# Designs tried in a protein design chat: VH-VL binders against q9vjs7. Part 9

Target 1, 121 residues: q9vjs7
Amino acid sequence: LRYSQGTGDENCETLKSEIHLIKEEFDELGRMQRTCNADVIVNKCEGLCNSQVQPSVITPTGFLKECYCCRESFLKEKVITLTHCYDPDGTRLTSPEMGSMDIRLREPTECKCFKCGDFTR
Short names: E, the ipSAE of ESMFold2; O, the ipSAE of OpenDDE; V2, 0.75 times the mean of E and O plus 0.25 times the DockQ between their complexes.

## First folded at step 2 (VH-VL)

Design t7t (framework fv_tezepelumab)
Fold by ESMFold2-Fast, scan of step 2:
Structure t7t (fold): chain C 121 residues (1-121), chain A 123 residues (1-123), chain B 108 residues (1-108)
Amino acid sequence: as target 1 above (121 residues)
Amino acid sequence: QMQLVESGGGVVQPGRSLRLSCAASGFTFSDYGMHWVRQAPGKGLEWVAVISYDGSNKHYADSVKGRFTITRDNSKNTLNLQMNSLRAEDTAVYYCARSEDYWLSGDTYFDLWGQGTMVTVSS
Amino acid sequence: SYVLTQPPSVSVAPGQTARITCGGNNIGSKSVHWYQQKPGQAPVLVVYYDSDRPSWIPERFSGSNSGNTATLTISRGEAGDEADYYCQVWDSSSDHYVFGGGTKLTVL
């Protein structure tokens, strides 16, 4: 069906999404040194996984519900450069050392349907 | 080839401190979340603490919150657990374990474990 | 806090199928992972995300999870399968990892 193809079909795939990343850096005494941010394009898992509800004599509700969620089956590290850095007073940092920050971000390279955990609800 | 080796265990009196270390080899340590899991003599497994791949995010079991501190040094491939205000119920074998980074999914498993180090808290 | 319940012990005859259960409120909505621990040794992952296996674990090991019970199934039981088995989930409401109390499997 047009606009809805979940019946009997799974459509769990890796798609690109733009996210806003923020990272705070602290010194050895726990005081904030700077905050860096950037908008970046990363992979994420999106899609529809099969689920079913059937009568059951075993469950207290009389129904057994099996839910599946599209989730990462393999993650790969990606280095992201945060290009907007600010000191604790909100002043933009522009030096080569302080004006940008590299961070590691994990993103999915493969997505599959797994049972839904509390995390997805 | 991939290995985790714990050290620092021993016998201590209640109220004292101990620092455990876990040395990682054979894999890119900075790519993984790390955990401490303990097991009291004759008892089951109990999760203690987790630290994210870069050390910026941490969670603790309620029984150790405020007393234990998990840290890591990615330049030395080392995970640490600082245990303060030790109690008799902290007596256990402490394992370090590797997992997927929990920032993207807290729903993960422990695929590599160390051999464990014994901590005994006794008067 | 979330609690996982396992039977203290399960016995199986050689060549028969052992089933070890892990009970939890609405555990079928969570992902269950299973570990094998032999005396004096560290735990070893045997099943993850309900039913997947590491490549070094025999196909005799399988898992399922629905409703309030997850099950680790070990077909064609062998003496080498004797161990304590633990189920584990992540509880998102507390940001905690929860283990079951463990089940001692005896092959007689």
Scores: ipSAE 0.000, ipTM 0.546, lowest interface PAE 12.2, mean pLDDT 81

Design t8f (framework fv_firastotug)
Fold by ESMFold2-Fast, scan of step 2:
Structure t8f (fold): chain C 121 residues (1-121), chain A 121 residues (1-121), chain B 108 residues (1-108)
Amino acid sequence: as target 1 above (121 residues)
Amino acid sequence: EVQLVESGGGLVQPGGSLRLSCAASGYSISSGYYWSWIRQAPGKGLEWLARIDWDDDKYYSTSLKSRLTISRDNSKNTLYLQLNSLRAEDTAVYYCARDSYEFLGDAFDIWGQGTLVTVSS
Amino acid sequence: DIQLTQSPSSLSASVGDRVTITCRASQSVSSSYLAWYQQKPGKAPKLLIYGASSRATGIPSRFSGSGSGTDFTLTISSLQPEDFATYYCQQYGSSPLTFGQGTKVEIK
């Protein structure tokens, strides 16, 4: 019934998402040393950005298309501790050195609509 | 628009050294993302060489790490790759690329055009 | 190191065909860290899919990715002339980063 609903809407936002992270650690010969995992809350960009088609005298088709995508406008680095570590045989590791793994990842602190294919911020 | 332009390729003697540059424009290399060098020998597949993050943390291919040095100059917004003890098998097109780590999950989303390095006597 | 093996190594197809390429990992790879690239002769690779199934910005909907664990697939639902290229899978979940050997798609 309301088929045109949302066509003019724009809602690009930073949302919290729970993800399951798994990281494998290998030695210099490519042998697995351990696998660590954790469930972590991180930010992500989600949303709808407007796209429009308008008449144009300079295009062969008579229309000009503009497409916008919801992307990060600002990133921050976050250290995540993976607390569930296992050796290659699946045995839980509990030592201070092997029982946890810190990894660095980047997450958005702000999201905005940018022209699709344009990775500048 | 983010652009990467490699330079420094050409004909090089076996046993010599090579320094490649990757000039970035449209985005500050210190603002975020990781940056990598990848090569491709004629008619062959892709081989990852090295990565540097915005915090100057460095990662290398295990087989080449003794011969590789990745670096950057924030004031010139430029990435570098130094390769020593050149051999014929180092003949390849060398690419620099923007690299996403972990959560962002967008892999190598921007690539330079590549610079050809030929190692021959 | 995680070795990625693609199948087939090459194929010939007609415009409009459905094309599937598989990537098999020597060890389990989180789907969050598997990408697909397209490379045309003389050009740099172009990111198509990241996180096993997410299309990169500007990539047509005919490209889709799926899979988990050790078995991943890239599908082109209706091949176009501009899809003539070599396709590579890549894992970025553990160092060193590794690529598959590539699959060459030749248009009849």
Scores: ipSAE 0.006, ipTM 0.545, lowest interface PAE 9.6, mean pLDDT 80

Design t9b (framework fv_bepranemab)
Fold by ESMFold2-Fast, scan of step 2:
Structure t9b (fold): chain C 121 residues (1-121), chain A 122 residues (1-122), chain B 112 residues (1-112)
Amino acid sequence: as target 1 above (121 residues)
Amino acid sequence: EVQLQESGPGLVKPSETLSLTCTVSGGSISDYYIAWIRQPPGKGLEWMGTIYTSGSTNYNTAVQSRVTISVDTSKNQFSLKLSSVTAADTAVYYCARGPEYLWGEDYGMDVWGQGTMVTVSS
Amino acid sequence: DIVMTQTPLSLSVTPGQPASISCRSSQSLLYSDGKTYLEWYLQKPGQSPQLLIYEVSNRFSGVPDRFSGSGSGTDFTLKISRVEAEDVGVYYCMQGIHLPYTFGQGTKLEIK
């Protein structure tokens, strides 16, 4: 059974988002060798989770506030290829060596509602 | 070991409200959802609904307008109320627990009650 | 609603022989997280259902290794490598991805 809360106000999910990545590369003398960019689709966690306040005999206030936050439960490493590379003069680079740049990033594989923490006064 | 135990009226008249209770003993309810599943005599299993630790609920669309699931944490009890019952609601009713999907593993419904028979008849 | 169809509806097996049960879903059970939410349950005569397999192929704790699950998308199989007397009962597949969650109609396993 996949965890699925009611169809109401609570909503925590892994969403696909398109981001624009730009990376600059410099040579040994500190001069810009190329700039590479691409629009890539990555996962992100987004949503609202329920919060509640309940009576508690343990806390000094007599109440325990529990809140839930939508966050990543696991991150996965992903290789992204930036396919739009340009030299310092703005000329498109097309060679196999210079026309693309691989970078690594981490994205959420799963998003879930976890306790944000306990509230006591 | 953790045990779930259903209790109910046994016999309910048509048009009345069926009320069932599931009591959890021998373990914590804090990290588990509770689902209600029914089985008409000689037929298969039908999921009725689930309540999560947040208090959120999911219901089967076939009974959505008639069913309510709730929890009383002070008694470790879960309840199912089904209004306007008919002969089609005659079944064994089970409660079952499963882990909240928090860390990527879902054991499914690993602990079930023994079931309680409900007959709808005049 | 996703319809879960099991084949066969019943089978009789000589002790020690293998058994195979098929389950087909009307829609893919693959979720966007890369997981397939298919479970198998066994209901022995006079008893409550018990969990055998979750996420297609993972055996639940205490389930003998003679049970195995496989499949992807819409086609799933539960295999018992050598059937024992204690395996008698009705087997159900279940999809836990889309509301309402639905069970197959059940497959009754009997000993010859």
Scores: ipSAE 0.000, ipTM 0.526, lowest interface PAE 15.6, mean pLDDT 79

## First folded at step 3 (VH-VL; framework fv_tezepelumab)

Design a1 (at its last look DockQ between E and O 0.10; V2 from the best seeds 0.00; counts 0 for: pae E 12.6 > 2, placed apart)
Fold by ESMFold2, look of step 3:
Structure a1 (fold): chain C 121 residues (1-121), chain A 125 residues (1-125), chain B 108 residues (1-108)
Amino acid sequence: as target 1 above (121 residues)
Amino acid sequence: QMQLVESGGGVVQPGRSLRLSCAASGFTFSDYGMHWVRQAPGKGLEWVAVISYDGSNKHYADSVKGRFTITRDNSKNTLNLQMNSLRAEDTAVYYCARERYYDYVWGSYEDFDYWGQGTMVTVSS
Amino acid sequence: SYVLTQPPSVSVAPGQTARITCGGNNIGSKSVHWYQQKPGQAPVLVVYYDSDRPSWIPERFSGSNSGNTATLTISRGEAGDEADYYCQVWDSSSDHYVFGGGTKLTVL
């Protein structure tokens, strides 16, 4: 159940976005071992959700406001490979062990309007 | 040690009411969405209701909407299910279940990572 | 509302790999969670977010999800794996939590 009202149409959608990921790897003593990066296409939530104010005899202010925010309804984890790795001196690393880095990223698979502050569905 | 302990089950006639309780301990109850899930004898799992961590949002399965009310008291670490107008189809073991902590950075966690042992509700004439 | 379909039963020989399917329209866009239930016991989460595992669950349990099918895989099946298995999702269209009908795993 949704309702739409206001100055324009509701537009909450999952969009593909290119982001530049940088990940630093440290040893157990906190010394930097390498820096890896890549440009990666990921999903993000973007858009507007309609809100409504209604008269109400129940609320202290005499109005009931429903505020909605565009955010993810589901997350999926995926592994991405950062393909550009460099040592602390800026030298490109090309070995199989050090020339790429796999990281785990959670991204939205679906976006929806939810009541603002709602942490469950 | 995490515990979820259901109580309030029993045998009742159709049209009567029951109130189930679930006592939580060993975790920060107010951080978690809570659910009721039921299982009729010899049947599969059926989701019944959810309440958000602060009690501000509630959702119900169509089979119970208008008859059941989920509530929580975070000061007493308790989850409740008020069941009105009970029907034979409501006969089941009722479990309370914890939804994994909501990660607001990435959206929701939507699995049930801890379950109580259940309380039996029998609706028969 | 949204429906998850599981086979009623699956049988495997000891030491063989069991695969339990969970069918749903576009289930690959959803996060799938799996529960094990033994007679007289509460369900136990064994796989979540399609393929992740609680630390106390043996690595023999794994999962996948793509297209219209999610699969729970139990390698090196043993008698202790005999149980009912349920898949579960959250359905954004209805704001409901949905279980599959369950699959009884038998290890012959």
Scores: ipSAE 0.000, ipTM 0.549, lowest interface PAE 12.6, mean pLDDT 81
Fold by OpenDDE, look of step 3:
Order: C-alpha cells, then sequence, then structure tokens
Structure a1 (fold): chain C 121 residues (1-121), chain A 125 residues (1-125), chain B 108 residues (1-108)
C-alpha cells in the first residue's frame, strides 16, 4: 500500500501577537513565592493545513486519516521582563529583587504544517 | 514539605498484574499533571505514562499501551498505575514525577520538577 | 520514533568544565530538559527549557540548545557532580516523552 506524503501547506505563517504572560515562581518546597505578568509581543504560528485521507486495507473504515496542523518549525530565544509581580496574597511587589522577573521564551521564526499532536494536558 | 512516595512494587510472574501507588503531599495535587517513569536495572530512564491534572487526559508509551492504566484520585492525593500482562522487560524501578506545565499560544512546555524515590518491580518466572 | 543520543560517558578533572551533549533531529526546535541522577537516588531536574535553572541548582550548571545538539555544561567540576545525566524532550509527532540514553560523568 502506497501512502501519500503530506502536502498540507496552505496558509501557515508567522504572525505578530500581543499576549499576556503569567509566570508563577515556586520555592524548593513547592510553595508559591510570587506571580509575575506582563503584556508582550511575540510571534505565533497561524493558518490552515490540509489533512490527508487515503484508502487503507488495514483500518476498519477502509481509510487512513492524517491530520496536519500549523506549528513552529524553528524557534528563537527571547528574554522578556515581567514587570507586574504579586505575592501569594495578591499584594504588589515593588522591591528591586521581587518586583520584576526575567524569563526566557522561545518564539517561532518559521511555521510549517506538521502532523497534528495532542497538546492538551 | 513536598513529597512523592511510591509503593506497591514487588516480585511477580509474567502475565500477572500489579498495582503501583504514589502518595503526594506538600502541594496542591489536583493542579498538576503526573507521570510514571521507569528505569530497568543498570539502564536509562523510560517514560511510561502521563495523566492530566483532572484525570481527563491520559497518554502511554507504546511499550505499555493496552497493558497499563494510569489513574488518580485527587481527593486522596494519589496516583496509580495498574500493570496487566506483565513481561520480563517491565522489570524496573518505577518513579512517579510531577509535571510543570506551561501553556503558550503556539504550544506547551513540560518538565518533571519533582520525583519520588521509586518502587522496584521485578517480573520473573 | 524520536531518538536522543548521548555519549555513554564523559570524564573531567576536578575544576575543569564538563560538557555533555544530547543529539536529536532538529532538537534546537524543542525544549530540552536535563536531569541528574546519583547512584541509588531519584533523578533531579538541573536544567529546564534549554538553559533555565532551578534556584537551588548551582550556577555551575548551564545549558544550551541549537541545531541538532543540546549541551549541558558543568563548570568547575566537583566530585559531587559524579552522576548520570539525562536529556529529555517531548515529541509532538508521537506524543511521547523521550529521554536520552544517559551519560555517566566521572570526575577524576
Amino acid sequence: as target 1 above (121 residues)
Amino acid sequence: QMQLVESGGGVVQPGRSLRLSCAASGFTFSDYGMHWVRQAPGKGLEWVAVISYDGSNKHYADSVKGRFTITRDNSKNTLNLQMNSLRAEDTAVYYCARERYYDYVWGSYEDFDYWGQGTMVTVSS
Amino acid sequence: SYVLTQPPSVSVAPGQTARITCGGNNIGSKSVHWYQQKPGQAPVLVVYYDSDRPSWIPERFSGSNSGNTATLTISRGEAGDEADYYCQVWDSSSDHYVFGGGTKLTVL
């Protein structure tokens, strides 16, 4: 049986997006120390990909379906400073040490249609 | 203090069943995905299964799919692994591990930040 | 299936820098995590998200990831750093969590 290669690239591209990032920091005992957030601009992958349906003698339905999704093919690292930090009680932290948080974020630089995965947990 | 404690390991014959448990304490158990990871004697780490924070989603390694079942009871802070049709190659120390999960617009990020001490499972005739 | 390749062993003299590699097809596009395991103990997360480090892990531990290789770097190696080190990723194609084969670090 011959299987078709995925040709689902249709409208998958890198776009700019403003997102709200939230990060929690925990200590070694698993207790929350603080929560920091900020609005930032990052790249995202967006677009449509064509799923493939082909005949199959090994499936009960007689068909094999392969779904394709638009997702990152290359990533770059970006350092982002979260400027709004709060303690577990919701109090704004303003000290130089606790009032902000630098995080490393990987954002897409290129996007392609890949076989769909399950990203839910 | 955060703690994960595995139990239920032992010696069992091939084809038999065994149930492992992991007791969690020191954190909000229901907020985290949980994993089983195993390690055969003198070998490397092998991922076995994952269950979402609410138990609604489960995934398994191909090597155990159809034979093992991961479950959790958030009211009791327990993670379980039902192992059926055990094979010699299932012999390993079994660890439970907590997942840190971050959801981004373009995907997700997961790591295992805390591990239990492990429980030994030996499958032999 | 996605495969991560590590050297079986790495040796360094005390005070020297150890580098443990983790090879994988386009691994630079994945998030790589590293775990330390000492004999008879459970694994411990030492580096996550390629280069981030838990606050209780010494700054001597660092990570990088690009192309087809991720690297764990341990500067100023100490006897206490002797352990097995494992890289790990999540593979979206198979929906599997994948570990490398592990690297035994010896501090001579």
Scores: ipSAE 0.005, ipTM 0.634, lowest interface PAE 10.3, mean pLDDT 86
ESMFold2 (binder alone), look of step 3: mean pLDDT 92; pTM 0.948

## First folded at step 4 (VH-VL)

Design b1 (framework fv_tezepelumab)
Fold by ESMFold2-Fast, scan of step 4:
Structure b1 (fold): chain C 121 residues (1-121), chain A 125 residues (1-125), chain B 108 residues (1-108)
Amino acid sequence: as target 1 above (121 residues)
Amino acid sequence: QMQLVESGGGVVQPGRSLRLSCAASGFTFSSYGMHWVRQAPGKGLEWVAVISYDGSNKHYADSVKGRFTITRDNSKNTLNLQMNSLRAEDTAVYYCARETYYDYVWGSYEDFDYWGQGTMVTVSS
Amino acid sequence: SYVLTQPPSVSVAPGQTARITCGGNNIGSKSVHWYQQKPGQAPVLVVYYDSDRPSWIPERFSGSNSGNTATLTISRGEAGDEADYYCQVWDSSSDHYVFGGGTKLTVL
């Protein structure tokens, strides 16, 4: 009851996170046209994954370590609308064309444990 | 062993159509946005079009908007560019390029980390 | 429409530092990416997001971006660095990807 003989539990999951986004728009002459912001809810991966350490005759240390990290297994592009737009003087913009700004973000729709360091770069 | 292989280029008369294809292998094609970038002989690089990883969003350079259509088939790992009403100024090597993947949940993915060999399109009579 | 300006040519002596500039209005507020293209070959990404580098690109390649000018710096220039170099940004106002005109680097 009080003693778990097993390896630590895997708890890799997709969680919602609220972030504050701010984007500035400039014209071709470098003059600020507007700044837009919003608080948006996006998904992120969070959790713990099991790691293994095994005796090895190949490695100089005598051990082989396999590390697993909680990473996105599937990503989805999401369009976020920034609804609080202001001109350079701080005046709120309300027209249909200037009062909001769409931006693109990628967020995880599924998270899984993958071998650490198994990344594209 | 990542590969992007363009095909479909050739010589075509002004006003006609041509379809380019790009075959992707060695990576999860359905996870990446894809671009077409062209280069006229002896000139610089010019961006043509982009398509999101799932095909839901597309953008085009002003010079090709309304004439070119970018599409993808994730089940076949292919990217396509349908080029209509071709003009002499469309003569160029057309490159298929992949958006960079970062270990970030959020990002614009603004750069191109892998490019194909290119296919030559000549619009001439 | 947003425009990036590069010098058409830059020369560097072997072992010396080459600097290739990319001018753009308020370019320091954007992310700048750099590509190397050798004759008859496809472009290769050498610096991305102003100053980051792919793991297979030598640390002699570095970048900076501030105000109206971004710079690609190639230290200890080698004959193998001869190529055309292009800067690139994403322009959010037009939703377009913009390339500079390119700079031919000569190592002499």
Scores: ipSAE 0.014, ipTM 0.538, lowest interface PAE 8.1, mean pLDDT 80

Design b2 (framework fv_tezepelumab; at its last look DockQ between E and O 0.02; V2 from the best seeds 0.00; counts 0 for: pae E 8.4 > 2, placed apart)
Fold by ESMFold2, look of step 5:
Structure b2 (fold): chain C 121 residues (1-121), chain A 125 residues (1-125), chain B 108 residues (1-108)
Amino acid sequence: as target 1 above (121 residues)
Amino acid sequence: QMQLVESGGGVVQPGRSLRLSCAASGFTFSKYGMHWVRQAPGKGLEWVAVISYDGSNKHYADSVKGRFTITRDNSKNTLNLQMNSLRAEDTAVYYCARETYYDYVWGSYEDFDYWGQGTMVTVSS
Amino acid sequence: SYVLTQPPSVSVAPGQTARITCGGNNIGDKYVHWYQQKPGQAPVLVVYYDSDRPSWIPERFSGSNSGNTATLTISRGEAGDEADYYCQVWDSSSDHYVFGGGTKLTVL
């Protein structure tokens, strides 16, 4: 039987990451009007979480494992300006009203270890 | 034009199963979280289930957990709801709804920006 | 689980401002989204993230969210605004989506 010797190393933390965001905008009839994108810096959760291993009560060599994953515990709004907008034909849009788009998304501000599959989106 | 079209509703006896489908078109289906939301006759909206854009995460309302299974096929632009062990209380119009673009790490917009017209499920007897 | 409470009905005279409330414990820490549903139709998003609008929704629709109450405000109410209105949040602790019970708006 293996047995965990207490707490192992955990370093689940909130880190900056660069991602490429793409947003499609539609009208009230559901017709695509533009596609906008940008490279942005956002928070993400990264790090190691200790998995729990417990002995099987039926067989000494069997184990039950509970996986833990570094995931967000708190999310906060981030406003992103997408600066590369194109019409449905792929033509760059440059007018003040159509050349950029503000979007909102939720990003982590606090990260913790959770059982894998809990608190996921 | 963006469309969400539900199908598979009907009248079934309690304890039976039914499968709902939602066909999506006019947008990049694989970039969006998808939901089922229901509305019993004369009642309000009740969220049923969600599946993430890539199918890796699913969540269910407590009233359906263990009986309903949400799935998606991004190659066919379809969302499905397998409903087992149906009860009279499951009688409702079932809508498929699109969540605004969702990135599994950096969030979703939490709102349902486009809805289908719904399919009626009646569980009687 | 998280609960949202709405008044069952609100009535306003034409041209007047309607206010529809959505109560929840610390709802000001959440984003609130609002849907309009007319008879025989699917719901339509009218306000999201407390106070933002889809580009086709007129500025007469506005929202606010603070403390334990979010409010949908419809200025210069008109007959076309008669509908059921639902508030909705995402609850991070359960990863559930929660609707209020709905409010019937009547313009008399």
Scores: ipSAE 0.014, ipTM 0.675, lowest interface PAE 8.4, mean pLDDT 82
Fold by OpenDDE, look of step 5:
Order: structure tokens, then C-alpha cells, then sequence
Structure b2 (fold): chain C 121 residues (1-121), chain A 125 residues (1-125), chain B 108 residues (1-108)
């Protein structure tokens, strides 16, 4: 019996998404110095992948199950600037040094269907 | 139109200092990260330094760290590079370059979309 | 430090396709940008974010990036394409911007 494995790629795609990022900064003593945030647009993976169940003479159950999930195939790192910063008392910080914060995040640049539970890229 | 114009280049002896300037026009200077990139005669491009849009963040190439200082004055649309303790290997055309700004991302965009024509710095005894 | 490696020179006949490679460790995980520099001129951005192109750059210029190699492709090569080409990335670990050594493209 020949197993037909489709690509599983139905509508898995890279989409733009607006998210709210929040980051707290602490000093070496563990005291909060500031909290920064911003609304930013990042990529995400979203979509459906074809899963299949087919008869199999080599499995104990008599069926072969293949489940596919939409996941990132590539991730790239970028710097995001959080433009709204506040002190612990909630006062907005406006100085050049304290008024913004750069953070690094990883976002998907490509998405495709992988077997569910498979973390291999 | 957008324009970047470098100035301040010249011939100096090793150990001396030199200050370069870049005048920006045709765009909102304060929105963009700015860079210095240099090119030795007959050689490739070498990144030198970056300064964030508001001047709060600076980074330098290892080859110039501790010797060069990048600054900006957004009120004057100027980018500067203070070069101290100059060495022969600092001889190069120095370009100012704007880091590209895209509306879908906050922060650094990594590429340089506009360049000045450069100013030549020669360090020789 | 992160290093980008380019061939020193590439030659192509007019009308043929030129491919300039840029090698780097896991460069596929980075955005690669490409610049064209003609003699006595400042560099010009021709490809950004691996494969995007400024609107004023001809569609003959394209880019790709995967694994350990990024490639700038110039289809239908013209004499006017003769220049030095540089790849460039940003290295997040060091916060450095890194250029390749450059490739001289000759159109025979």
C-alpha cells in the first residue's frame, strides 16, 4: 500500500499582526527602574494544514494518522523600540536615555505545514 | 529631494583628531537612525558607527571603539563623527548613511537607503 | 565577529544572468541587503530584506537567502551593471553592521 503524503499546505501563510509589547527593566538589586511598551507589527504564522487518516497494513490499528500544523520555517531577529516608558510610580519618562527601550525579538519570515509535534526546521 | 553632505575630511598625522559632519536635508532627520561607513582606497565598505534617531543609543565597530564618537543634533539636521587617536588604517572615504525606515516596524531596519558622496580622510606621517 | 564572504569577482556576458553569492554562518536567519557601487560613486541599495527591491531599481535585480548563502541575481546583464556589489547584514549578538568584502562584476 502506497501512502499518499500531500504537501499539507492549504492556507498556511505569514501574516502581519499588531501586538502590544511590554518590558520591565530592573537594576542589579532587582528593583524596578521602568516599564516600557509599544504597539508594533510583527509576523505570525496562521492557517490550516491538511491532516489525513488512511488505511495501513503496517500499523497495529490498521490506520496511519498524519497531522500537520502551520508553523514557522524561518525566524529572523530584529530590534524593536518601545517608545512609551514609565517609572514605577507611573510617570512617563521623556528623557532620551529613559524614554525608550530597544528589545530584540524573533519573528517568522516563512511559514509552512509541519507534522504536529515536530520541531525540526 | 533627499540629500546627505559630508564635510570635515582632510589630511592629518597619526594620533591627531578630526571631526566629520554630515548635513541632512529633504527628510525628517529626527526619525531616522544614522550611520557612518568608511571605505579605504581600493577596499570594501566598513561600517563604523550608528546612532539612534534620538541619539540615545550608539554602537561602534570594534576597530574604532574608544576612539570615535558619533553624535547628532536633530535641531540642526546634522550628524557628527569625532575621530580621536587617528591611525593610518583610518584612512578612507567616510560616508554618512540613513538607515531605512519602514512603517511596519519600530526600531532598526538594518539597511541603508541613502548615502552621502563621502569625505576623504587621510592619516599619514 | 560575524563575517560575510563574497567572491572577489564575477564575469558575465551581456544578456546573461549574473549571480553573486554572500556566505555567512546561518545567514539565512538574517536579513541580507545588497548595494551597488560604481567607480567614484557612493553605494546604492539594490536589494533589501533578502529579496525586496526599491521601486527605482530594475526588476532584473533580485535576491534570495537561505542556509549559509545569500545570492544577488542580475538577469539580462548590461554593461551598466558593471560595478562592485556588497552584501550586508546586522549581527544582533554584537550589534554590528557587517559588509561582505565586495564582488566586482564584469560584463564582458
Amino acid sequence: as target 1 above (121 residues)
Amino acid sequence: QMQLVESGGGVVQPGRSLRLSCAASGFTFSKYGMHWVRQAPGKGLEWVAVISYDGSNKHYADSVKGRFTITRDNSKNTLNLQMNSLRAEDTAVYYCARETYYDYVWGSYEDFDYWGQGTMVTVSS
Amino acid sequence: SYVLTQPPSVSVAPGQTARITCGGNNIGDKYVHWYQQKPGQAPVLVVYYDSDRPSWIPERFSGSNSGNTATLTISRGEAGDEADYYCQVWDSSSDHYVFGGGTKLTVL
Scores: ipSAE 0.017, ipTM 0.657, lowest interface PAE 6.8, mean pLDDT 87
Fold by ESMFold2-Fast, scan of step 4:
Structure b2 (fold): chain C 121 residues (1-121), chain A 125 residues (1-125), chain B 108 residues (1-108)
Amino acid sequence: as target 1 above (121 residues)
Amino acid sequence: QMQLVESGGGVVQPGRSLRLSCAASGFTFSKYGMHWVRQAPGKGLEWVAVISYDGSNKHYADSVKGRFTITRDNSKNTLNLQMNSLRAEDTAVYYCARETYYDYVWGSYEDFDYWGQGTMVTVSS
Amino acid sequence: SYVLTQPPSVSVAPGQTARITCGGNNIGDKYVHWYQQKPGQAPVLVVYYDSDRPSWIPERFSGSNSGNTATLTISRGEAGDEADYYCQVWDSSSDHYVFGGGTKLTVL
């Protein structure tokens, strides 16, 4: 009987990450109205979770691999403002209506190891 | 110009299969979650399925679960819906619709900010 | 299953304010999005996340959401506002996207 157990130590954390967000806005005819962007700090899940390999008669390789991934256990919603808006020609928009765009993000409040492919929102 | 163009609709008999496609252009398709939403003749909108930006996460309405499969090909900017075991109740215009998804988290946006023109699927004998 | 309830029809005189309601249990704890659909056309997002609006949608369109009722308000109604209007939420408990039954707005 030869099967592997584990892939090292578990560490699954909620970390802060800076991302560059870009949102393009189009009208009902598909014409670009504006592009807005901002650099935003958000939470993400990062880490290593154990994986296992065991014999299986139902797989072509003769082994069934079970994988565990660092995923969110809870999400929270956060509103952010994209403060750099531009028209299709690349001109900066500064009016109250056009110069900023609010978007809503879902970000993790807690991360845990779950079986890979088990999605929680 | 952004476009979402559905195709593959037609008339099919109950119990048969049909595959719909949605061709996307004018935006970075690989960054967005995509949905299928349908509308029976003279009726309201009904959500059908969603797929995340990378294809790793999918959800289906209870009425189609086990019969429909949503897939995407980011290299071809294409969204697909494989419809098996079709019923008369599946008769509808099928719309492809866009939402925003971020690769650092499982979350996505709830709104459908752009919709295709739709393709008609009729299931009858 | 989470259910959204809309009146089947609402009428408004030109220049007057139309209010379209969307009822749901504790809907104020969710975000509500609104779509306009004209005959033979695809839906168009007009209000999102309760009260935000795409920049090209007129300020006459606004939204609110509290308790068990969300409302789409269309001020200074115009003939071009005639359409079916749908509310929509994401139900986190089922991970489903739910639409209301739609409201036909007539401007007469």
Scores: ipSAE 0.447, ipTM 0.760, lowest interface PAE 2.5, mean pLDDT 85
ESMFold2 (binder alone), look of step 5: mean pLDDT 92; pTM 0.945

